# VH-VL binders against DNA-directed RNA polymerase V subunit 5C (NRPE5C): the designs that were tried, part 30

Target 1, 233 residues: DNA-directed RNA polymerase V subunit 5C (NRPE5C), of Arabidopsis thaliana (Mouse-ear cress) (q9m1h8)
Amino acid sequence: MEETMAEEGCCENVESTFDDGTNCISKTEDTGGIESKRFYLARTTAFEMLRDRGYEVNEAELSLTLSEFRSVFGEKPELERLRICVPLRSDPKKKILVVFMGTEPITVKSVRALHIQISNNVGLHAMILVLQSKMNHFAQKALTTFPFTVETFPIEDLLVNITKHIQQPKIEILNKEEKEQLLRKHALEDKQLPYLQEKDSFVRYYGLKKKQVVKITYSKEPVGDFVTYRCII
Short names: E, the ipSAE of ESMFold2; O, the ipSAE of OpenDDE; V2, 0.75 times the mean of E and O plus 0.25 times the DockQ between their complexes.

## First folded at step 15 (VH-VL; framework fv_ecleralimab)

Design s6 (from p3 with heavy chain D61N; at its last look DockQ between E and O 0.59; V2 from the best seeds 0.69)
Fold by ESMFold2, look of step 15:
Structure s6 (fold): chain C 233 residues (1-233), chain A 121 residues (1-121), chain B 107 residues (1-107)
Amino acid sequence: as target 1 above (233 residues)
Amino acid sequence: EVQLVESGGGLVKPGGSLRLSCAASGFTFSNAWMHWVRQAPGKGLEWVGRIKSKTEGGTTNYAAPVKGRFTISRDDSKNTLYLQMNSLKTEDTAVYYCAREYEWYYAFDIWGQGTLVTVSS
Amino acid sequence: SYELTQPLSVSVALGQTARITCSGDNIGSKYVHWYQQKPGQAPVLVIYDDSDRPSGIPERFSGSNSGNTATLTISRAQAGDEADYYCQVWHYSSDYVFGGGTKLTVL
């Protein structure tokens, strides 16, 4: 270099090539450390989401640390080992399967292959695909051929759990009977309820479908609790 | 294949009783809200009643003309819906259909072929 | 109790558009479902939630609902469309309510 052209913190203008920080490693290359952390975060959020949906989830999975995860699954986890299959608490015969997909584009052919793999799995009533790649329109249409509900989440959407924000209103999900009793009590039909879009983050987190109703409770200091009901559209 | 098949219809005198059955196949019967709908000869469709799934209380609702005389029940182990009809009147003469409620839509997406009940002196 | 009114009959020329109405007090605030019934057969759901088609129902069938009137529209009428048509709603106090039915004749 010349008299004073050195730049601190920039690898190109620094004579030293040594790097002792994880940040530089993650910036310059994709290591197993980055991959395992993404799977750890997404898998932990998936367990929390399943618990909040009413599935029986082992507490050990919810409290697993990154170090413990890496000890079990390694820094380059096999995707098949990451799968989650847990029963619904209210009906243990009903199970949900969470599948972590690879980085290759997801096509109709790959959806069909998955369908074959799980075709004899007794008791599956729902499935979640955690995606690392885009799914083309034909692959999305192929998901409708499954005999149960299939949801998709980009892995990026599971790196943090959106329900942990402290200023969110309280949300309660009505079953079909509770919805009807609400409608009768207020002399309404469902078309007259305010709506909530299917793409809303909370709708997606809880896996809510069209026609379901959520009870939303806001804490308002001047007037106390405010309750509203919204129908998924 | 989703299918509903009614049986048990026939000729009965006023004041008599009859029990109809509806055999279901091709779907999870225990999760479904199930209905009876009738149609008098040459007339329109008339809702008779509904039974909810057991997990949602298993309760029933009836149309006014049949309340107190008709009873809807279900046997989820046999995938069968029942209609017990007592104190039958000539006005109850109709083809009786069983029907499945379409998810959360308050509509009927699957119907049986019907069974004829004739109430005549 | 809540009631729905339909015309007794509607005629349409082959290939033309048929419109079948269903009238009710504030029916526009309710979701309307439509059924087709051919002689000697069970009803078949052809429209639900005012305008949605079940799988297997051709796009020629459409629906609308506003104010006090819902309408089933059948474009490019075919001989096979000749049937009775019923509208139906759910009401919080009357439960499930059917219209009286409309006989569609394709000429």
Scores: ipSAE 0.621, ipTM 0.878, lowest interface PAE 1.2, mean pLDDT 87
Fold by OpenDDE, look of step 15:
Structure s6 (fold): chain C 233 residues (1-233), chain A 121 residues (1-121), chain B 107 residues (1-107)
Amino acid sequence: as target 1 above (233 residues)
Amino acid sequence: EVQLVESGGGLVKPGGSLRLSCAASGFTFSNAWMHWVRQAPGKGLEWVGRIKSKTEGGTTNYAAPVKGRFTISRDDSKNTLYLQMNSLKTEDTAVYYCAREYEWYYAFDIWGQGTLVTVSS
Amino acid sequence: SYELTQPLSVSVALGQTARITCSGDNIGSKYVHWYQQKPGQAPVLVIYDDSDRPSGIPERFSGSNSGNTATLTISRAQAGDEADYYCQVWHYSSDYVFGGGTKLTVL
């Protein structure tokens, strides 16, 4: 009866030394400095995401330094001042709102309070909530009461822009015509495209919807470019 | 309220021409793919053709029975879809519906009440 | 050309479950949509993308699609469910294709 000791494979925390010149956040204990830095990173990534989604973003917001951010918002930013409201480039009447939530648990009461606060905003067609705490099921259900789509992002998901990773493939979003041409060209049925789940980080970043198709280009030297298509499901 | 309203139906002789209109309201018409679907008396639904949004190239597709005779066009400034029907045949007798394509689903989510076209000698 | 086949008629007793089929070659690899049409009215989308319901459509309506057959299921049939039902697909060579329609009678 040989007790095959299941070697607990120590998942060595591969500290992926991202050698990119992003200075190691030295653990300097300045707790106020950490919060302002988190909001700066998340807000910057949110602007980049909104730009990439086709919203009109001021370049000054994208080029803002941490020092400038702290000068404007302080070491303990007021959450309401961090809000982003920008129009869609293709339809300036449609605006998206980004709201930064506090560290308190998000409840139905919190969602209702937010709904009342934003009720006077004309032309809102979408909202993004940046979360610092867990949202319970009841609060999630309360988000469906808004007259527009509400997306939620943990603030941690916005601390780094996933599209800036050197090893990331080039992603192109097909329009409806391009999707149809793809299906016709290859005589494909609707369900024969490889799938990409809505929960995927890229899908969420770009705000892609079900049935959209992305073109993914992998560049591998010396083999060249490999192209694949995926449908959002 | 989202609405489609067809007009221009009537009686026409074989070989004649007729132009249908569909007025759209309550949505961004310029972004919508729009369709014509017809139904002969006591028969099923038959797709006639579509026009894409201008942002998607504004191209048209037609069913084989109407290809070369029918033309779909749109005026986004008027929120109006058109169906020009030439060389009409008795078999073109139907209620003609205007329909909106439902986003990415290749389905029709909004329909007009239809307009009757009768082709008779 | 791509074709969809439906039964001409289906009957269901009040409060029972009706099933309307739509058959097509490899239809399980397509997304199927369903429309309800009452006499003298325009069609209404009742199921899209095999199984999804538009807003305002009762939960009694459900859809499934596998192999060569899609099915519209109407549970707890009501007198108001008496109508013609059409399946529809998109095909890369035939564009938009409707089934022949099924008359549902509620007994």
Scores: ipSAE 0.823, ipTM 0.953, lowest interface PAE 0.5, mean pLDDT 91
ESMFold2 (binder alone), look of step 15: mean pLDDT 95; pTM 0.965

## First folded at step 16 (VH-VL; framework fv_ecleralimab)

Design t1 (from p3 with light chain Y31S; at its last look DockQ between E and O 0.53; V2 from the best seeds 0.65)
Fold by ESMFold2, look of step 19:
Structure t1 (fold): chain C 233 residues (1-233), chain A 121 residues (1-121), chain B 107 residues (1-107)
Amino acid sequence: as target 1 above (233 residues)
Amino acid sequence: EVQLVESGGGLVKPGGSLRLSCAASGFTFSNAWMHWVRQAPGKGLEWVGRIKSKTEGGTTDYAAPVKGRFTISRDDSKNTLYLQMNSLKTEDTAVYYCAREYEWYYAFDIWGQGTLVTVSS
Amino acid sequence: SYELTQPLSVSVALGQTARITCSGDNIGSKSVHWYQQKPGQAPVLVIYDDSDRPSGIPERFSGSNSGNTATLTISRAQAGDEADYYCQVWHYSSDYVFGGGTKLTVL
């Protein structure tokens, strides 16, 4: 007996508002591993996030079912096959790489090895690491040696797309020129815009940095659109 | 290493012209908003002007004392910022620095060593 | 035209705390940046956005900004802190504005 069957009914009465792939295995017809489900959910959310950030994402990836995912990648997917590399729509020469890390502790050695693996990837301008383990302080500092921005997400934060379960207004991310034009037009001082917290899930989902501004348009009212601007702090 | 290096300073008579260059290295110059800041001998820092990235319009803005006389330009293929100074006055005598704007902060995080311009008869 | 005012000079005893002020109308609504300039050298950004430090700036440099006054604070002053210090803001109509500078003398 290597394997232990989960107790009956553990998945039937889960009240969490967050669909965590670490919950008990379903006792229905799906006998796949929890690990493949976690990767499926996180990878699907990553594609949706990249699309929403302005990357060119294949629609087939957004509609992939769990069973289809398992037929391609298996019940214990090879992590390198899960990687995502897609170009920015506005500048196809710029690409983002998403790397799914294993359960092993992430050390300076791990980061250095990754740096070597991707050294020949032409046009890479950003990277996202999907983590299953904690990253020590030295490994975190090693990420700053990459010639581009590296973000990290615990896989648990990608098991559900936070934007799907919320009424979504139209979101536009301003560039620096657009932000300055806004400030000049309204005779605003630097700190007079309403804020969004840098750690906010929405801010992290879009990869926004301090001082960036988003335009939020609410269009459900019988009256014309309601527009607000928020600055990341 | 991120670096800015100015050149082209020197002695010029009032009414003359001079062109300064600023060579950039170690960062993506084409994405940056670039500035000129000057400092008269024994005096404080004074903003001269800026040029935005070409992808964000490439427009320039100038401080009032230099409007119409100074022109900022950039050559992204050479990673070089320029300052064309015409109709020079004695009050334009200063060390001229090039500087990079820090992300979204309206601050200057990288400065060159400066180049001296002396306008004297 | 927006203006910033700094004291011409500030003195501090070695190991003590120096405070350099930058005054401006409603400066608390603006992000204030601070530069250190040692004799014969280019300015160096030491504080941005009121209180944040660039990489390599020691924690003894701190900043605050409220009302009409921003303050650069240098704790445990060292001989190497002797320099000119400038505050700077962006203003929607005046663009980039520097203070007149403050000479810090470490005794």
Scores: ipSAE 0.543, ipTM 0.853, lowest interface PAE 1.8, mean pLDDT 86
Fold by OpenDDE, look of step 16:
Structure t1 (fold): chain C 233 residues (1-233), chain A 121 residues (1-121), chain B 107 residues (1-107)
Amino acid sequence: as target 1 above (233 residues)
Amino acid sequence: EVQLVESGGGLVKPGGSLRLSCAASGFTFSNAWMHWVRQAPGKGLEWVGRIKSKTEGGTTDYAAPVKGRFTISRDDSKNTLYLQMNSLKTEDTAVYYCAREYEWYYAFDIWGQGTLVTVSS
Amino acid sequence: SYELTQPLSVSVALGQTARITCSGDNIGSKSVHWYQQKPGQAPVLVIYDDSDRPSGIPERFSGSNSGNTATLTISRAQAGDEADYYCQVWHYSSDYVFGGGTKLTVL
């Protein structure tokens, strides 16, 4: 009667603690605390985005802590106080306005009201609307009545800066000269470059236009860096 | 309003020189790539040359027929584009337009009304 | 040098559709731009990047580009559409190239 000792193989559950820095927002933050945090994150990302687009941004706005933000704006920020208006570094007469919209449905009436509110702003050449609700087709059409370009971002898209993701390739935006040199060097048309769509999150973040070219560098250890170019379409 | 206004056209003898100016308004001139395009009487459009923005090197390129004779320059402080034309030939007779390059498209979105240059003995 | 070829003239009846062609080697791989020029006026950009319209250009104007031919299409032709039309491209060796122009007559 040979007792076959079943060796219980201890499957050591290697809990790979993927330290995904997704700080579990503890459930206990008061509803006001969640709202303020959302606006803080979105506003910070908006400033970073504007900086990266070549606008003059005060470094103090980029370094603002959540605590400081709450001290200035409160737990229930007034949306008008959250507005950002900064000049373009290359042309200080040109300003961009960032407007945070409420949770109410955005209607044509809302857009018209906004248009009236900003009509006194001199030098506006662009506007960004941060949305907390869906915009209907009529409201979208009403945005075309502005004398400048209006971009819309769901607030969720600004809660995290996409450029700070560790796994993101290095992206460099070519100027016109660099683009032309690239095309001449390789005897290429811009249509012959791989495409990047305007709806791409990076394209939107950087505010890239059609026919711009980006250099993308992928670092693959141990193989080294791989470089590709993409044209915005 | 976005506008380009050419000036300096006129009658000149073969071998003579003329300087055209183009005054820009309503946009950030310093960031724009600017061009000269000409049109001989009853003929088509012909690209003459360009000047890039100073931030992108401010370099110039010229069409083969005018290379070595024409010089494009800019004064960003005055929002003005120039075309210095030397050693003028009868075939240089044309309306000269200044134009702005449209963003990244290698197209021309803004044109002046043109100035007439007549090269005649 | 890169060259663009256009017909010298095209005629269209009022309210009909005009088509102006621009031919070039592998022009479909390029971005084609179109200009309208009325007598005694400066050129006006009417189509850029094959098919895009600048602000203020009527929807009657459209563009296409494939193979060796780009086409400007003017639907519901009006008397005010009578003009010269030029195609244009950029080429890495020839810089900015215009077609010879097409005179559109509205009958």
Scores: ipSAE 0.839, ipTM 0.955, lowest interface PAE 0.6, mean pLDDT 92
ESMFold2, look of step 16: ipSAE 0.530; ipTM 0.852
ESMFold2 (binder alone), look of step 16: mean pLDDT 94; pTM 0.959
ESMFold2 (binder alone), look of step 19: mean pLDDT 94; pTM 0.960
OpenDDE, look of step 19: ipSAE 0.839; ipTM 0.955

Design t2 (from p3 with heavy chain E56D; at its last look DockQ between E and O 0.59; V2 from the best seeds 0.67)
Fold by ESMFold2, look of step 16:
Structure t2 (fold): chain C 233 residues (1-233), chain A 121 residues (1-121), chain B 107 residues (1-107)
Amino acid sequence: as target 1 above (233 residues)
Amino acid sequence: EVQLVESGGGLVKPGGSLRLSCAASGFTFSNAWMHWVRQAPGKGLEWVGRIKSKTDGGTTDYAAPVKGRFTISRDDSKNTLYLQMNSLKTEDTAVYYCAREYEWYYAFDIWGQGTLVTVSS
Amino acid sequence: SYELTQPLSVSVALGQTARITCSGDNIGSKYVHWYQQKPGQAPVLVIYDDSDRPSGIPERFSGSNSGNTATLTISRAQAGDEADYYCQVWHYSSDYVFGGGTKLTVL
């Protein structure tokens, strides 16, 4: 596995009247522990995000503990093993791929290599790149050559799932027909709906695109539910 | 290459029937909302009707002049859009275009070449 | 039923700026799309959502929309811009509505 480059050492640079052995284990795990914890947190958030976007996600992945993660992937996970590929529940022929990128700068060569690697993946309709480094503008332009949407997230944005820290109203994403029925019901055209920016963390979390509409329901007593609609711009 | 190709136009007498076809290629036809738009000789563009994707309800909508006489259908297994025209009138004489709706924009980004329908005694 | 009005014709000298209007009640609250049609050809989308250009449409084509008037603007008019131009909206009760068309002549 990674035994060739493993750090060797036990309790050096520290003096204590007693050495119970636990200190050595903690010091050995510090650098690998941080790296594996970051990947664990980001990967767990990615699974939760995909579930909330309507992908079929195995419950075992959502409930995986840090200890279990480390047992499977190690303290310095191989990035290719971290990839996620899951089908859309509403159309299982459509799949999304999540790729964890390394610390090297992401270049056109990196993007081309990825394109070749996935070229025969039938049914791939979207991809998410989890970044640990900056992409130059040529690499960003190269992403547009994929036959589907490619999103990018700095790994730092996935270390915490934003939906767990704020009380959330009920959220429903309308399909195109449901949006039109809304417009007809209220005698509106598309331009007259209240807006929500593409940069909004909520929009990015759900992967919403321009022109999509979300129905937001707040529960409020005794009046009952308060409903509002927002269109992505 | 994204392409729409109409066929089935021709000469027909008033009261007659005709069926137009539109063959689609280069995109996922089953996800698209598809339209018929017509243009009488020397005149402007006129929307005829549409059919929604199955996932969006699969329903049809028609302009008032053709409601009850024209029927739009689709066969997603053959990537083909159809227009059945019954009880044809001389004012139905036009070039008929099939068109794809541009994502969520209520605009038409891909058009066929058109097929001429002439309704005359 | 919702109606759009366009002038029948507009003339522009080569290299000058052409403006084609599309008038409708409160058209500023609607997204306006524009099509170019040359003789014997299918229409081509040149502007959508008031001012956005599809890929392949030169930046000489621009659009605006406010109040009761939307405008297609063609800067540095070329001979190849000579065509019929149609505006179009979606309306919640009239569905898809086209303007009557404007013939642009480049002198």
Scores: ipSAE 0.577, ipTM 0.867, lowest interface PAE 1.5, mean pLDDT 87
Fold by OpenDDE, look of step 16:
Structure t2 (fold): chain C 233 residues (1-233), chain A 121 residues (1-121), chain B 107 residues (1-107)
Amino acid sequence: as target 1 above (233 residues)
Amino acid sequence: EVQLVESGGGLVKPGGSLRLSCAASGFTFSNAWMHWVRQAPGKGLEWVGRIKSKTDGGTTDYAAPVKGRFTISRDDSKNTLYLQMNSLKTEDTAVYYCAREYEWYYAFDIWGQGTLVTVSS
Amino acid sequence: SYELTQPLSVSVALGQTARITCSGDNIGSKYVHWYQQKPGQAPVLVIYDDSDRPSGIPERFSGSNSGNTATLTISRAQAGDEADYYCQVWHYSSDYVFGGGTKLTVL
């Protein structure tokens, strides 16, 4: 009667505490509190994004706390007051407008109304629409009637700044000269660079255009830094 | 309206000098890479040279046939591109176009109407 | 030096499709741009980045690039399409290179 001692292998559950700094928004905040928080997060990320795109952003807007935000805008912010209009650092005559849209479906009528509303803005060269609802095809087409580029972001995409994620590689945007030097140095064509799609979240965040090149640095301990280049397509 | 307007063309003797100008309007000139392209009578297009934006170092490059004789410069405060041509040769006879480089594409999206340079004895 | 080769001339009947070729070593790995030049006028960019059209260029103009040959295609040719057409590339050692040009005649 050989008692085969079943060695109970203690599978130590390595609880990988992914400290997902997703602070559990406690369910108990009043519906108004949730809305104000969403706008705060999205607006903050929008300012960070604009800064990183080379726009002149007031540091006070970047350092604004939720409490301060609520004191200024209330628990139910007026969408028009949330608007951001800032100049480009390299050309102060060029301004970008960020517009927060309501929860109602965005229609051609909505887009036209917005167009009329912003028609008096001198120096506007770009616009970002922060969406809380889906935009239909006709409304999307109506955006092409603006005399400048209009970008759309679901508000959900702005609740977290993607560049602040700890696991993100370092991204550097090459200027045109740096790109050319890269191509010359390595005797490369643009088509020979690995691609990054325009729909990529980083590409959208930085507002990168086709043919721009990014330098991506991956830091892997103990191997060191790995550098790659990608061309936007 | 986006426009380029060349001027300064004319008749010059071999060994002579001429300065062309290109006035830019309707766009941010200071950010643009600017080019000279020439076309000899009844011939094709030939790239002459370029000047980069100041932000990209403001450096110049030239085609081999004109290197050492031609100089490209810019005055961003005047939205003007220049081509100084020295030691002109009969083979330099052409319509000279100024052109804007199209963003990141290494293409030319805006052209002037050109100015004729005739090098003749 | 990098070189681009174009046919000297192409003829097309009115309403038919014209195809103008531009040949270069491994041109398919490059982006090709196309210019239209009418007599006594400056060149006009009609195709960039192999196949993209600038604003105001009719959809009749299209481009493709593969292998050693890029092609400008002009569908439903009109009398106004009669012009010289040039292909152009950038090369890391040769800078900006034009083809010799192709005269398109609309019959």
Scores: ipSAE 0.816, ipTM 0.955, lowest interface PAE 0.5, mean pLDDT 92
ESMFold2 (binder alone), look of step 16: mean pLDDT 94; pTM 0.960

